Miniprotein binders against q9bqp7. Designs and how they scored, part 111

Target 1, 240 residues: q9bqp7
Amino acid sequence: VPQNWFPIFNPERSDKPNASDPSVPLKIPLQRNVIPSVTRVLQQTMTKQQVFLLERWKQRMILELGEDGFKEYTSNVFLQGKRFHEALESILSPQETLKERDENLLKSGYIESVQHILKDVSGVRALESAVQHETLNYIGLLDCVAEYQGKLCVIDWKTSEKPKPFIQSTFDNPLQVVAYMGAMNHDTNYSFQVQCGLIVVAYKDGSPAHPHFMDAELCSQYWTKWLLRLEEYTEKKKNQ

## First folded at step 10 (miniprotein)

Design kb37
Fold by ESMFold2-Fast, scan of step 10:
Structure kb37 (fold): chain B 240 residues (1-240), chain A 89 residues (1-89)
Amino acid sequence: as target 1 above (240 residues)
Amino acid sequence: SREELLERIKELIKKGDKWEALLLLYEYIEKYPDNPEALIEVAELILEMGRPDFARYVLLLAKELAKKTGDPELIEKVERLEREIEERS
């Protein structure tokens, strides 16, 4: 158990809509400061095994593509991921915010991959929106908060060449989702409660994306692991 | 049941309905994540569908489970399928 425990769910909040809720999905801009992001915490607390495997992959790619080729490859992967997220935000936003360039993004294999998931998504409440946990001192930028098959979820969109049929194979993605959830549930910019998560892994070739649904119990279990990673980050920073 | 779901998946593969077959394969994996025999069968079907990278991935999961059982027959099945995937790639 973590030494400094804090609850993921806020008992003073509900997942039911209020009359005071905005009519359009929330999009709070991420204001970068000295407070660490979820992704930074996770990157700085990777296991020695994970660090070794990542370094080996980098060395192999550099040998195959050259230094410039590797840089171009990683830039292209980043750009494709960015475009995928932009397309999803466009699809899930009110139709009046759609732009001409979004029609080209909608033709990607990744977008084809998620079509069956999108049919089950409704009641979008937040898109590409910043969250901050004031008590635990971390920030993040979540992809989406919406109902999936009738349950309000923090939804995280991922791209992958290799299939990911098990949640354990998505590495730190469950920790990322619950970190965003806990922050949102205690962020004064939001009024509702989220208790479920969804990781959607999309395929470049358009084959069906795999959804990893996380119920409240599973979210609580990963939340404990996130708190341990956050403690490790804090201790590591003090000992530098 | 497990047998009914697997039979429907096989029928979809035979018909060439790849998209629907993959959706049911995901459902099958979710229902039987800790069964090495089931995952070996799934990897074989995925390979038949022409998806060696996906088959290789599922087989890695089956291999870890087979090692935990200590069943030499399951371990041998995994190793044979690994070689078949390499030959077809």
Scores: ipSAE 0.000, ipTM 0.267, lowest interface PAE 14.5, mean pLDDT 80

Design kb38
Fold by ESMFold2-Fast, scan of step 10:
Formats: sequence, structure tokens, C-alpha cells
Structure kb38 (fold): chain B 240 residues (1-240), chain A 89 residues (1-89)
Amino acid sequence: as target 1 above (240 residues)
Amino acid sequence: SREELLERIKELIKKGDKWEALLLLYEYIEKYPDNPEALIEVAELYLEMGRPDFARYVLLLAKELAKKTGDPELIEKVERLEREIEERS
């Protein structure tokens, strides 16, 4: 149990649409801050096994591709992920016209992969938007908040070029989602409540993306684990 | 639960629903990442689906985990799959 437990859900908020809700998805910019980000907390509190697996994967890739080849491969993976997120933000934003969209982005294998998921996504509330937990003092940048099959979710988009050959951040994906959820639920810039999460893994070859839905009970379980990681991070900073 | 996922995956493999089995195996691996047996199953499915390059990448991780377990049966199974991939290439 974490020593400084705090609830993930805000009893003063509703997940139902309100007349005061904005018609345009929120996009609050992330500002440089001394307050740690979700990704920094998770990276600084990786298990020894996660660190080992990441380093082993890195060394094996360098042996296969060379140092320059590995750098180019990693840069290409990063760029593909960035373009995928940009395409999704464009697709889900009501303010963009079809004529102004980049046709190449819309025809990627990753976008093809998520088509069946996108058909079930509606009521977009936030896109590429900053969240801050005022009490627990952490920040983050979430991908999307929208209704998936009628339920308001924090949605995280992931890309996979090949079968998942590495395990780093596998357990952290649910932690990232609930950390954003808890922050948004207690951030004064937002007025609604999110109780569900969705992790979508899209494939480069256009094969159907896999949705990993997290209901409120599962989110509460991962929230406790996130609080423990946040506590560990705080202790590590205190000991430096 | 873990047991329910494993049983469902086994059923899908038996029925030849390889893509559905693969997606559930990825869900299993995400929840239980230290199981080399699941990664070996992913490699086998990719081989059967005609994707030896994908199988090879997954098998690298499976081999690392199998060696860490010290289980000779798992290590031998990984090495057998490595030989099968090379013979078919």
C-alpha cells in the first residue's frame, strides 16, 4: 500500500456530457516545469529486469545493424510513431477539413490498422493535451480522451513494426494511462471524469490493431501501482 | 485470469485461428512478460504464417528469457526453432 494514498476518481465530477463542455477538443500545451512527468517517473523507477532487457535488446540491435544503423532504425521508429500520432490527431480533430489533410499520413499501414477501432471512437474531449495532478505534483501529455464504445476513456496509441521483441514499458503502459487519468480527474483545466482506459497497439503492415480496454476496477488496481512508483521516485530524488 | 487466457489461446491455436491467437498472446505477454513459453508460441505462429523475420526477432527475446530460467526443455525448444528458421531460409 502507498503511504500517501490518494483516490484516482474525483467524486465531484461526472462522465456525462454537460452543456458547459467545449464543442472543440481541449489541447492544453505542456509547459517546462520542475514537476516530474509521468514518463520521467516511470523511466527513473524501472525494475532491474526492465533495465536489463532494454540494454540487452539495444546491444543485440547494435551488433546486427551497427552503431549508425541502430541510430537510423531508432530514428525511423520514432518518426513513424510521431507521424502516426499526428495523423490520428488530424483524423479526430473536427476543425480540420479533408482537403487540408496529408494524404500520405492517412494511408499508412498504422492508420489502416486502427480503422476498426476508430469506428467505435466518438465524443472527443481532448487531444495531445497536458494534465497536472495538483495534489500529487506530477504532469503528463496524454494522446486522447474520447468515448470508446460509449465509455469515456483515456486512449493511448502505440505502434509496433514487428512482434513485441522487447518488454520495456509493457507493464508501464497501463500505469501511464491511469497516471494521466488521475491527473485529469483532479486538474482544474478539465471538468469531466474519466474512469476507463484504452491502449491501442497498431501494426505497420495494416493488420488489425489490438485494443486493450481497462474498466474502472482495473484502472483502480493499476493506480495503486502507479502511486507506489511515484513514491519510489520521490524517495530516489530525496536521496540524491 | 492467467489460466483463462492460456486456455483460450490454446483453443484458438488448435482451431487454426492464428491471428486471433497471436493477439491474445500479445495481451498475455503484456500482463506476464517473464514467460518465455508465450514468446516461443508467438515465434511458432509467425513461422506458420510465413513471417520468419518476425519469428526471428521474437525468438531472440525468447532465448534470453529461456536461458535466464535455466530450463533445458525451453532452451532446447528455442534452439530447435532457430535451426528450423535457418533451414527454411
Scores: ipSAE 0.000, ipTM 0.128, lowest interface PAE 17.1, mean pLDDT 78

Design kb39
Fold by ESMFold2-Fast, scan of step 10:
Structure kb39 (fold): chain B 240 residues (1-240), chain A 89 residues (1-89)
Amino acid sequence: as target 1 above (240 residues)
Amino acid sequence: SREELLERIKELIKKGDKWEALLLLYEYIEKYPDNPEALIELAELLLEMGRPDFARYVLLLAKELAKKTGDPELIEKVERLEREIEERS
């Protein structure tokens, strides 16, 4: 159990739409400061097994591609992910115009991969938006907050070359989702409550994406894990 | 099956097919992450390949698993490799 527990859900908030909710999805820019990001906390508190598996993967790729080839591969994967997120923001934003749309972004196999998921997504409230947990002192940049099958979710879009049929295969992605959720639920820039998460793993070849839905109970379980990682980060930073 | 795979990996290491051995060893460890002997083999191979920093990461995991196993020979092998890394740095 975490020494410095804090609730993930805010009992003073509702997930129902109200008059104070913006009609245009929120996009608050991430401020660069000394407060750690969710990704930094997770990167610096990896288990020994996670570190081993990551270094193993890196070394395997370097063996196959060479060091320069690995750098090019990594940069290309990053660029593909960035374009995928840009395409999704374009598709989900009601303010997108013909002049601002890039048709080539919409033709990717990744976008084809998520079509069956997108059919169930509506009521978008935030896109590429910053969250901050003032009490727990962390920040993050979430991909999307929208209704999935009628439930308001923090949605995290991922690209992958391997099938990920089980949520346990998504590494720290569930922790990222609940960290963003807890921050948003206590961030004064937002007025609503999110209790569910969704991790969508898309494939380059257009094969159907895998949706990993996280209900409120599952989110609470991962929230406890996130709090432990945050405490580990804080203690590790004090002992540097 | 898993014992056969580990024996094949050891044979490749002996033959000097280090890259092939490394790839199979990664595949083995992904399927059987709780085997300290496989992690010790990986650390030894990484040292031979000039990757002492990565070998140290692997040895940290191997040490935790070997202690859980309670096998004093595995613990001694890990500590020997740790000393070898220190001497080279």
Scores: ipSAE 0.000, ipTM 0.237, lowest interface PAE 14.5, mean pLDDT 79

Design kb4
Fold by ESMFold2-Fast, scan of step 10:
Structure kb4 (fold): chain B 240 residues (1-240), chain A 89 residues (1-89)
Amino acid sequence: as target 1 above (240 residues)
Amino acid sequence: SREELLERIKELIKKGDKWEALLLLYEYIWKYPDNPEALIEVAELLLEMGRPDFARYVLLLAKELAKKTGDPELIEKVERLEREIEERS
C-alpha cells in the first residue's frame, strides 16, 4: 500500500459540461520542468522482469535486422506514432486548420484502423494537453479527453504491429492513463472530472483497432499501482 | 439514404454546426468509402468548412478507389483539387 495515498477522483468535480467549459478543446503546453513526467517515472521504475523482457526483445530484433536496421525500425515506429497522434489531433479539432502539410500525416493504415472507434467519440474537451498534479508532484501530456460511447474518458492512442486483444498486453499503458486522469482531476486548469479511461490500439495494416475500456473501479485499482511506482521513483531519487 | 445524409451535412455546415457536421462526415466516409464521386463531394464540403487537411485525406481515399475502378477522369479531378489546396495553403 502506498504510504502517501491520494484519491484519483475529486469529489468537488462533475463530468457534466458547465458554462465555464471552453467550446474549443483545451491544449495547455507542456512546460520544461524539474518535476518528473509520467513516462519518466514509469521508465525509471521498471521491474527486473520488464527490463529483462525488453532487453530480450531488443536482442532478437537486432539479430533479425542488424544494429542499423534496428535503429531504422525504431525510428520509423516512433515517427509513425507521432504522425498518427498529429492526424488524430487534426481530425478531432473542430477549429484547426493546419498551415503545414505532412505527406504521410493522413496516409497511414492506423487512421483507417481507428475509424470505427472515432464514430463513437464526441464532446472533445482536451487534445495534446499538459496535466500537473501539484500535490503528488508529477506532470504529463495526455492525448485526448472526450466522450466514448457516452462516457467521459482519458483516451490514449497506441500504434502496434501485433494484435493486443487483452488489456494485460498493453504493459504500463493503464498506469499512464490513470496517472493523467488523477492529475487532470486535481489540476486547476481543468474544471471537469474524468472517471474512465480508454486505450485504443491501432494497427498498421488497417485492421480494426482494439479498444480497452477502463471503468471507474478498474481505474481506481490501477491508480493504487501508479502511486506505488511514483513512491518508488521518489525514493530512488533521494538515494542518488 | 446516402443522398439524405449528404444533405443533412450540408445543412449543418450552412448553420455553422461544424462539430456535428464533422461527426456526420466521419460516419459518411465510414459507410460509403466505395463511391469516389461522393468522396470528392465530401472533400469539397470540407474545404468550405476550412478543413483542407481533412479534405486531402478524403481525396487520398477517392484517388485510391478511382485507380482501383479504373476511372481516369476522377483521378484527374482529385489531382486538380489537391493542387488547388496546395496553392491556397
Scores: ipSAE 0.000, ipTM 0.139, lowest interface PAE 17.4, mean pLDDT 78

Design kb40
Fold by ESMFold2-Fast, scan of step 10:
Structure kb40 (fold): chain B 240 residues (1-240), chain A 89 residues (1-89)
Amino acid sequence: as target 1 above (240 residues)
Amino acid sequence: SREELLERIKELIKKGDKWEALLLLYEYIEKYPDNPEALIEIAELLLEMGRPDFARYVLLLAKELAKKTGDPELIEKVERLEREIEERS
């Protein structure tokens, strides 16, 4: 159990639409500061096995592609993910529909992969928006907050080379989702409550994306694990 | 429930609604991750839908899970499907 527990949900908030909610999705800019991001906390607290596997993969790729080839491959993977997120933001944002969209961006295999998920997404409240947990002192940039099959969710869009049919296959992604959720639920820039998460793993070849829905109970379980990672990060920071 | 979800999946497969069946199988394995038979079913559907590369990868996952459960019949079924896919390439 974590030494300093804090609740993920805010009993003073509701997932119902509020009259004060803006007519367009919120997009609060992420500002660089000394407060650790969710991704930094997770990267700094990886298990020895995770670090070993990542380093082994890196060494193998460098052996196969050369250092320049590996750099190009990594940059291309990053660019593909970035374009995928840009396309989703465009599709889900009403303001973007006022312009002719880039057909190449919208016709990617990744976008084809998520079509069946998008059909069940509505009521978008935030896109590419910054969150900060004022009490636990961490920040993050979430992809999307919207209703999925009638449930308000923090939605995280992922790309993958290999199928991820189990939530356990997504590594720390559930921790990212609940960390964003807990931050948003206690961030004064937002007024609503999110109790569910959704990790969507999209594939370049257009194979159907894997949706990993996280109900309130599952979110609470991962929240406890996130608090332990945050605690570990804080202790490591004291020693460095 | 587990049984209710399995019946819906079987009905969709029988009706030829392969995409809907595949999506429910994804939901099923998320809730019940100890079932290698479900992964084998996903691989079979993917193969029927013309996605042998994806099916091959799913079978690899099914084989690892079947080894952990110690079921020789499931391991044999996975290896048979793997051989069929390899012979077709």
Scores: ipSAE 0.000, ipTM 0.186, lowest interface PAE 15.7, mean pLDDT 80

Design kb41
Fold by ESMFold2-Fast, scan of step 10:
Structure kb41 (fold): chain B 240 residues (1-240), chain A 89 residues (1-89)
Amino acid sequence: as target 1 above (240 residues)
Amino acid sequence: SREELLERIKELIKKGDKWEALLLLYEYIEKYPDNPEALIEFAELLLEMGRPDFARYVLLLAKELAKKTGDPELIEKVERLEREIEERS
């Protein structure tokens, strides 16, 4: 049990939409300050096994592609992910002007992969929006908050060239989602409550994306693990 | 077998064929990922190949597995190898 335990859900909030909610999805800009981001906390507190697996993957790729080829590959993966997120933001935002200009981006294999998921997504509340946990002092930038099959979710879009991603911290994806959820639920810039998560892994070849739905109970379980990672980060920073 | 694969790896290291040896080391660990003894051997071979940083991380994983098995000899062996790496660095 974490020493600085705090609930993930806010009893003062409801997941039901109300008339005061914006008709356009929220997009709060991320402000850089001394407060750590979710991704930094997770990166700085990776387990020894996670570090080993990442290093093993890097060595395999360097062996196959050479050092320059590996750098090109990782850069390309990053850019493809960024473009995928931009395409999804365009698709999910009715006022986004990039739809016409980036038609080729909208027809990528990754976008084909998520079509069956997107059919079940509606009621978008936030896109590429900053969250801050005012009590626990961490920040993040979430991808999307929308209803998936009628349930309000923090949705995290992931790309993978193969069924089993090599570079992604698969162990930390649920932690990232619940960290954003807990922050949003206690961030004064938002008025609603989210209790569910969804991790969507899209594939480059257009194979059907894998939706990994997280109900409230599962979110609560991962929230406790996130609090432990945050505590570890804080202690490491004090000892540095 | 495990012994045959290990001998092939050692032969490649001796010949200086580091990349082929590394490919077989990856095959070796894929077959024995939950075996702390195999991970220790993996780390030792990485040291012979001049990959001390990689060997260090493999030993950290081996140490965690050894603690779960409760085998004090394995724990001692990992800690001895960790000290050897630090002394040589």
Scores: ipSAE 0.000, ipTM 0.130, lowest interface PAE 18.7, mean pLDDT 78

Design kb42
Fold by ESMFold2-Fast, scan of step 10:
Structure kb42 (fold): chain B 240 residues (1-240), chain A 89 residues (1-89)
Amino acid sequence: as target 1 above (240 residues)
Amino acid sequence: SREELLERIKELIKKGDKWEALLLLYEYIEKYPDNPEALIEVAELLLEMGRPDFARYLLLLAKELAKKTGDPELIEKVERLEREIEERS
């Protein structure tokens, strides 16, 4: 159990639309801050096994591609992910904001991959928006908050070269999603409550994306694990 | 039923409806994640569909499950399919 437990859900908030909710999705800019980000906390608290597996993968890739080839490969993976997120933000934004968008940004195997999931996405409330947990003192930038099959979700879009048919295959992605959720639920810049998560793993070849839905109970379970990672990060920083 | 779902998947593959076949295979895997026989059968269909990387992933999972249950026949079947994938690369 974490020593400094804090609830993920805010009892003062509702997931139902309110008259005060903006008609345009929120896009709060991420501010440069000394406060740690979700990704930084997770990166600095990886298990010895996770570090070993990552280093082993890296060495194998360098052996196959060379150091320059590995750099080019990782740069291309990053760029593809960035373009995928830009395309999704464009697709999910109100129609009037899409007129001047580059049509080629909307054409890719990754976008084809997520079509069957996008059909079930509606009621977008936030896109590429900053969240801050004022009490637990961490920040993040979430991809999307929208209804998926009628449930309000924090949605995280991922690209992958390898199939990820199970949520356990997505590493720390569930922790990332619940960290964003808990921050948003307690961030004064937002008025609604999110209780569900969705990790969407898209494929470059256009194969159907794998959706990993996280209900409130599963989110609560991962939230406890996130709190433990946050405590580990805080303790490690104090001992430096 | 499980048999009916699998039969429908095979029919879609035969007709070349690979997108729809993959969607049903995902549903099938999600429904039977702890069944090594089911995972091996899906891996065979994925090989037919030209998805050896996905097949290899499911075979690894099926082998671990078969080792836990102590089923040497399933382990042998997985290893045979893994060798077939390696020979095709």
Scores: ipSAE 0.077, ipTM 0.578, lowest interface PAE 6.8, mean pLDDT 84

Design kb43
Fold by ESMFold2-Fast, scan of step 10:
Structure kb43 (fold): chain B 240 residues (1-240), chain A 89 residues (1-89)
Amino acid sequence: as target 1 above (240 residues)
Amino acid sequence: SREELLERIKELIKKGDKWEALLLLYEYIEKYPDNPEALIEVAELLLEMGRPDFARYILLLAKELAKKTGDPELIEKVERLEREIEERS
């Protein structure tokens, strides 16, 4: 159990549309400061097993591709993910246009992979938008907040070359989603309540993306685990 | 029912509707994630669809579940399918 528990949901907020809600999705820029990001907290609190597996994978890839080949591979994976996110932001924002270089990505496997998910996405409220938990003091940059099959969700878009049919295959992604959710629910820049999450794993070969829907109960369970990771990060930083 | 959903998936595979088959297969996995027999059935269908990498992943999970429940017949079935995949690679 976390020593300093804090609720994920804000009882003073509603997930129902408000007439005062903006018609254009919010896009608040991420401010660089000393407050830790969700990604940094998760990276700095990996288990010994997670660290071992990541290092073993890295060494195996370096042996196969060489140092330069590994650097090129990881750069290409990062670039493909970035372009995928840019394409999705453009598709979901009525006022954005795509860059010329992203034209092939719109026709590529990743975009084909998510078509059936996108058909169920509507009511976009935020895209590539910064969140800050003012009480717990962490920040993040979420991909999307929109209705998925009628439920307002924090949506996280992931790319993968390997199948991820179970939520546990997504590692810390559920923690990332609920961390963004809790921050948004308590961030004064936002007025609505999010109680659901969605992790969408898109595939390079165009196979249908795996949607991992997280209802309010599941989000609450992962939120408790996120609070523990946050406490571990805070204690580790003080004891260094 | 499990058998009804499985039959629908098999029919889509026979028709060559692999996209629709995969979507129903995902639904099947979501409904029966802790059932090693069901996961073995998923792996067999994935092999028919030409997805050995996906099948290997599902078989790994099915084997872990079968070991936890202490079902030696399911463990043997998983290991037989894993050997078939290795021989085809």
Scores: ipSAE 0.117, ipTM 0.602, lowest interface PAE 6.4, mean pLDDT 84

Design kb44
Fold by ESMFold2-Fast, scan of step 10:
Structure kb44 (fold): chain B 240 residues (1-240), chain A 89 residues (1-89)
Amino acid sequence: as target 1 above (240 residues)
Amino acid sequence: SREELLERIKELIKKGDKWEALLLLYEYIEKYPDNPEALIEVAELLLEMGRPDFARYFLLLAKELAKKTGDPELIEKVERLEREIEERS
């Protein structure tokens, strides 16, 4: 159990829209700071098993592709993920952010993969927006906050070459989602309450994406695990 | 319920509505994670849809689950499908 527990949900907030809420999705820029990001905390607190599995995968790929081939492969995976996120932001924005859209971004296999999920997404509140938890001292950049099947969710878009039919297969993704949720619920730049999460795992070949919906109870369970990872990070940093 | 969802999936497969069948199988797998037969069904549909690389991953997951539950018949079925993929090259 974490020593410095803090609630994920804010009792002073509602998921219902306020009259003062902006009509356009929020996009608060992430400021560079000494405050750790969600991704940094998770990366620095990986279990010995997670580190071992990652290193085994890396060595296997290097044996198959060579060192230069592995670097090209990982660079390409990163670029594809970036393009996927850019396409989703464009699709979900009610206003044209670019004078003209890149049609190639809209016709990728990853975008085909998420079409059935996008049909159930509406009421977008935030896109590619920064969150900060002032009390717990971490920051993050979330992908999307919108209604999925009528429930306001923090939505995280992931790409994968392997199928992820179980939420347990998505690694630390549930922790990432609840970390963003807890930060947003206590960030003064936002006025609403988010109680649900959604991880969407999209596939390059256009196979239908796996949606992993997280209700309030499941979010609370993962929140406790996130607090333990954050505590581990803080202790590790103090002992350096 | 489980039985109603499986019957609906079976109907869609029979009708050749492979995409819709795949979506319902995803929902079934999420709700009932202890069924390696459903993972094999996904792999078979993916093979019919021309996606053997992705099908191979589902067969790997099915084999791991079948070994855990101790079902030798399902392990044999997975291995037959894996050989089929390799022969198709």
Scores: ipSAE 0.006, ipTM 0.418, lowest interface PAE 9.8, mean pLDDT 83

Design kb45
Fold by ESMFold2-Fast, scan of step 10:
Structure kb45 (fold): chain B 240 residues (1-240), chain A 89 residues (1-89)
Amino acid sequence: as target 1 above (240 residues)
Amino acid sequence: SREELLERIKELIKKGDKWEALLLLYEYIEKYPDNPEALIEVAELLLEMGRPDFARYMLLLAKELAKKTGDPELIEKVERLEREIEERS
C-alpha cells in the first residue's frame, strides 16, 4: 500500500455536462516546470524486468535491421503515431480550430482500424490537453476526454504492429491513463469528473482496434499501482 | 454459449467477413481468457484468417495455462500448432 494515499475521484465533481461547459473541446497548453511528467515518472521507475525486456527487443531489432535501419524504423513508428493523433484531433475537433486536413492522415490503416470505436465516441470535452495534480505534484498531456458508449472517459490512442488483445499487453498504459484521470479530477482548469478510461490500440494493417475499457473499479486498482510508482520516483529523487 | 459464438465466427470467416469475424474473436477472447482450449481454438481460427502473429500470441497464453493444469494433451497440441506456424513462415 502507498504511504501517501490520495483518492483518484473528486466527490465534488460530476461527469455530466452543464450549460457552462465550452462547446469546443478544451486544449490547455502543457507548460513544463520542475514538476515531473507522468511519462518521466513511469520511465524512471521501470522494473528490472521491464528494462531487460526493452533492451532485449532493441538488440534483436538492431540485429535484424542494422543500426541505421533501426533508427529509421523507430522514426517511422513515431511519425505514424504523431500523424494518427493529428488525424484523430482533426476528426474530433471543429474544422475552424484546426489546419487543413492532410489526405494521408485520414486514409491510414490506423484510422480504418478505429472506425468502429469512433462511432461510439461523442461529447468531446478535451483534446491534447495538459493536466496537473496540484497535491501529488505531477503533470501530463492527455489525448482525449470524451464519452465512449455514454461514459465519460480519458481516452488514450495507441498504434501497434503487434496484437494487444489484453489490457496487460499494453504495459504501463493503464497507469498513464489513471494518472491523467486523477490529475484532471483535481485540476482547477477542469470542472468535471472522469471515472473511466479507454485504451484504444489501433493496427497498421487496418484490423479492428482493441478497445480496453477501464471501469471505475479497475481505474481505482491501477491508481494504487500508479501511486506506488510515484512514491518510488519521489524516494529515488530524494536519494540523488 | 462458447460453441454458439465459435460457430458464428466460423460462419463469418467462411463468408469472407474477416473484419466482423475478428470483432467476434475479440469478444470470444475477452469471455474465455483463462480457458486453454478456447485460446487454442482462437489460434486455429486466426491461422485460417492469415494472422500467424496473433495465433502465436494466443498459443503462448494457452501453453502457460495448460502447464498450470498439467494437461499434456493440450501442451502437445499447442506445440504442434507452434511448429506448423514456424514451418509456414
Scores: ipSAE 0.051, ipTM 0.550, lowest interface PAE 7.4, mean pLDDT 84

Design kb46
Fold by ESMFold2-Fast, scan of step 10:
Structure kb46 (fold): chain B 240 residues (1-240), chain A 89 residues (1-89)
Amino acid sequence: as target 1 above (240 residues)
Amino acid sequence: SREELLERIKELIKKGDKWEALLLLYEYIEKYPDNPEALIEVAELLLEMGRPDFARYVLLFAKELAKKTGDPELIEKVERLEREIEERS
C-alpha cells in the first residue's frame, strides 16, 4: 500500500492518434540532474534476495572466468546490448534509409531473434526518448513507444543468453516499463496515453525473441509495486 | 482451446517447423502461466525439440506451482522430467 498513491493512466489523454500528433517519432534528450532515474531507484531498492542472488552470480562468474575475464564478459554484455538498441532505433526510424544502416549492426543473432516481433510493430511515436514524472519526481529514458499488434505500448528491448519464459524471469523489467509509462502519461512533452507494455527478450543464438505483453490491468498491478519502490527510495534518501 | 493450441504445436514440431513451434509455445506459456499441467507439457515438448536448457527454466516454475497445489502426482512428474533433463545435458 503506497502512501503517495498517484494514477498510472491520465484520464485527460487518449491513446488514439490526432491531427497534431508528430509524423516523426519523438526523441527528447535526457537531461542529467538531481532527479533520480528509474534505474537508480530500482538499483537502490533491491531486496535482500536480489542482492544475495546478484552477489552469488558475481562470485560464480569470477571463479569461472577470473577477475579480468569477468570484467571482459560484463563489458561485452553491455556493448552487445548497446549495439542491439542502436540497431533497433535505426530499423524503426522512418527517416533512416536502408543503405545508411550499418550492415554489421543488422547481422547479430539478437536482430534475427526479434524479426517476428518487428513485423507486428508499427506507428512508432517515440524512440530513445526522455520521460519525466513532474509530480512523483523521477526521470527515465525509454526505448520505444509504438503499436504492437494494434496496441500502443512502451516497448523495452532486452538481450539474454538464457531463456526467459516468464515475465517474473525478467527481474525488475516490468517495474521499469510501468515507471516509464506513468511518467510519459503525465509528461507535457507528450500528448498521448499509453496503457500497455511489452518486454522483448532477444536471444544471442537467434532463437525467436520472447514477447512479454502487459495489458492495462497488469501494468496497474506493477505500477503499485513501482510506487512502493519509489517510496522506499525516498525514505532511504532522507536517512542518508 | 488449450488442447487445440497444444495439437498445433505438436504438428509444427513433427513438421520440423521449430521456429513456429517456439512462437506458439510462448503463446501457450502466456495463456497458461499458472497451470502446472500445461507447463509440464511445455517442458516435455521442449525436450523433444532438443532444448533441455529451456525446459529446465519452465520446470522451475512448474515445480513451484505443483508444490502449491499439494498434488503428489504433479510433483512426481516434475521431478521425473528434471532427472531426464540432467541426463540429456
Scores: ipSAE 0.293, ipTM 0.719, lowest interface PAE 4.0, mean pLDDT 86

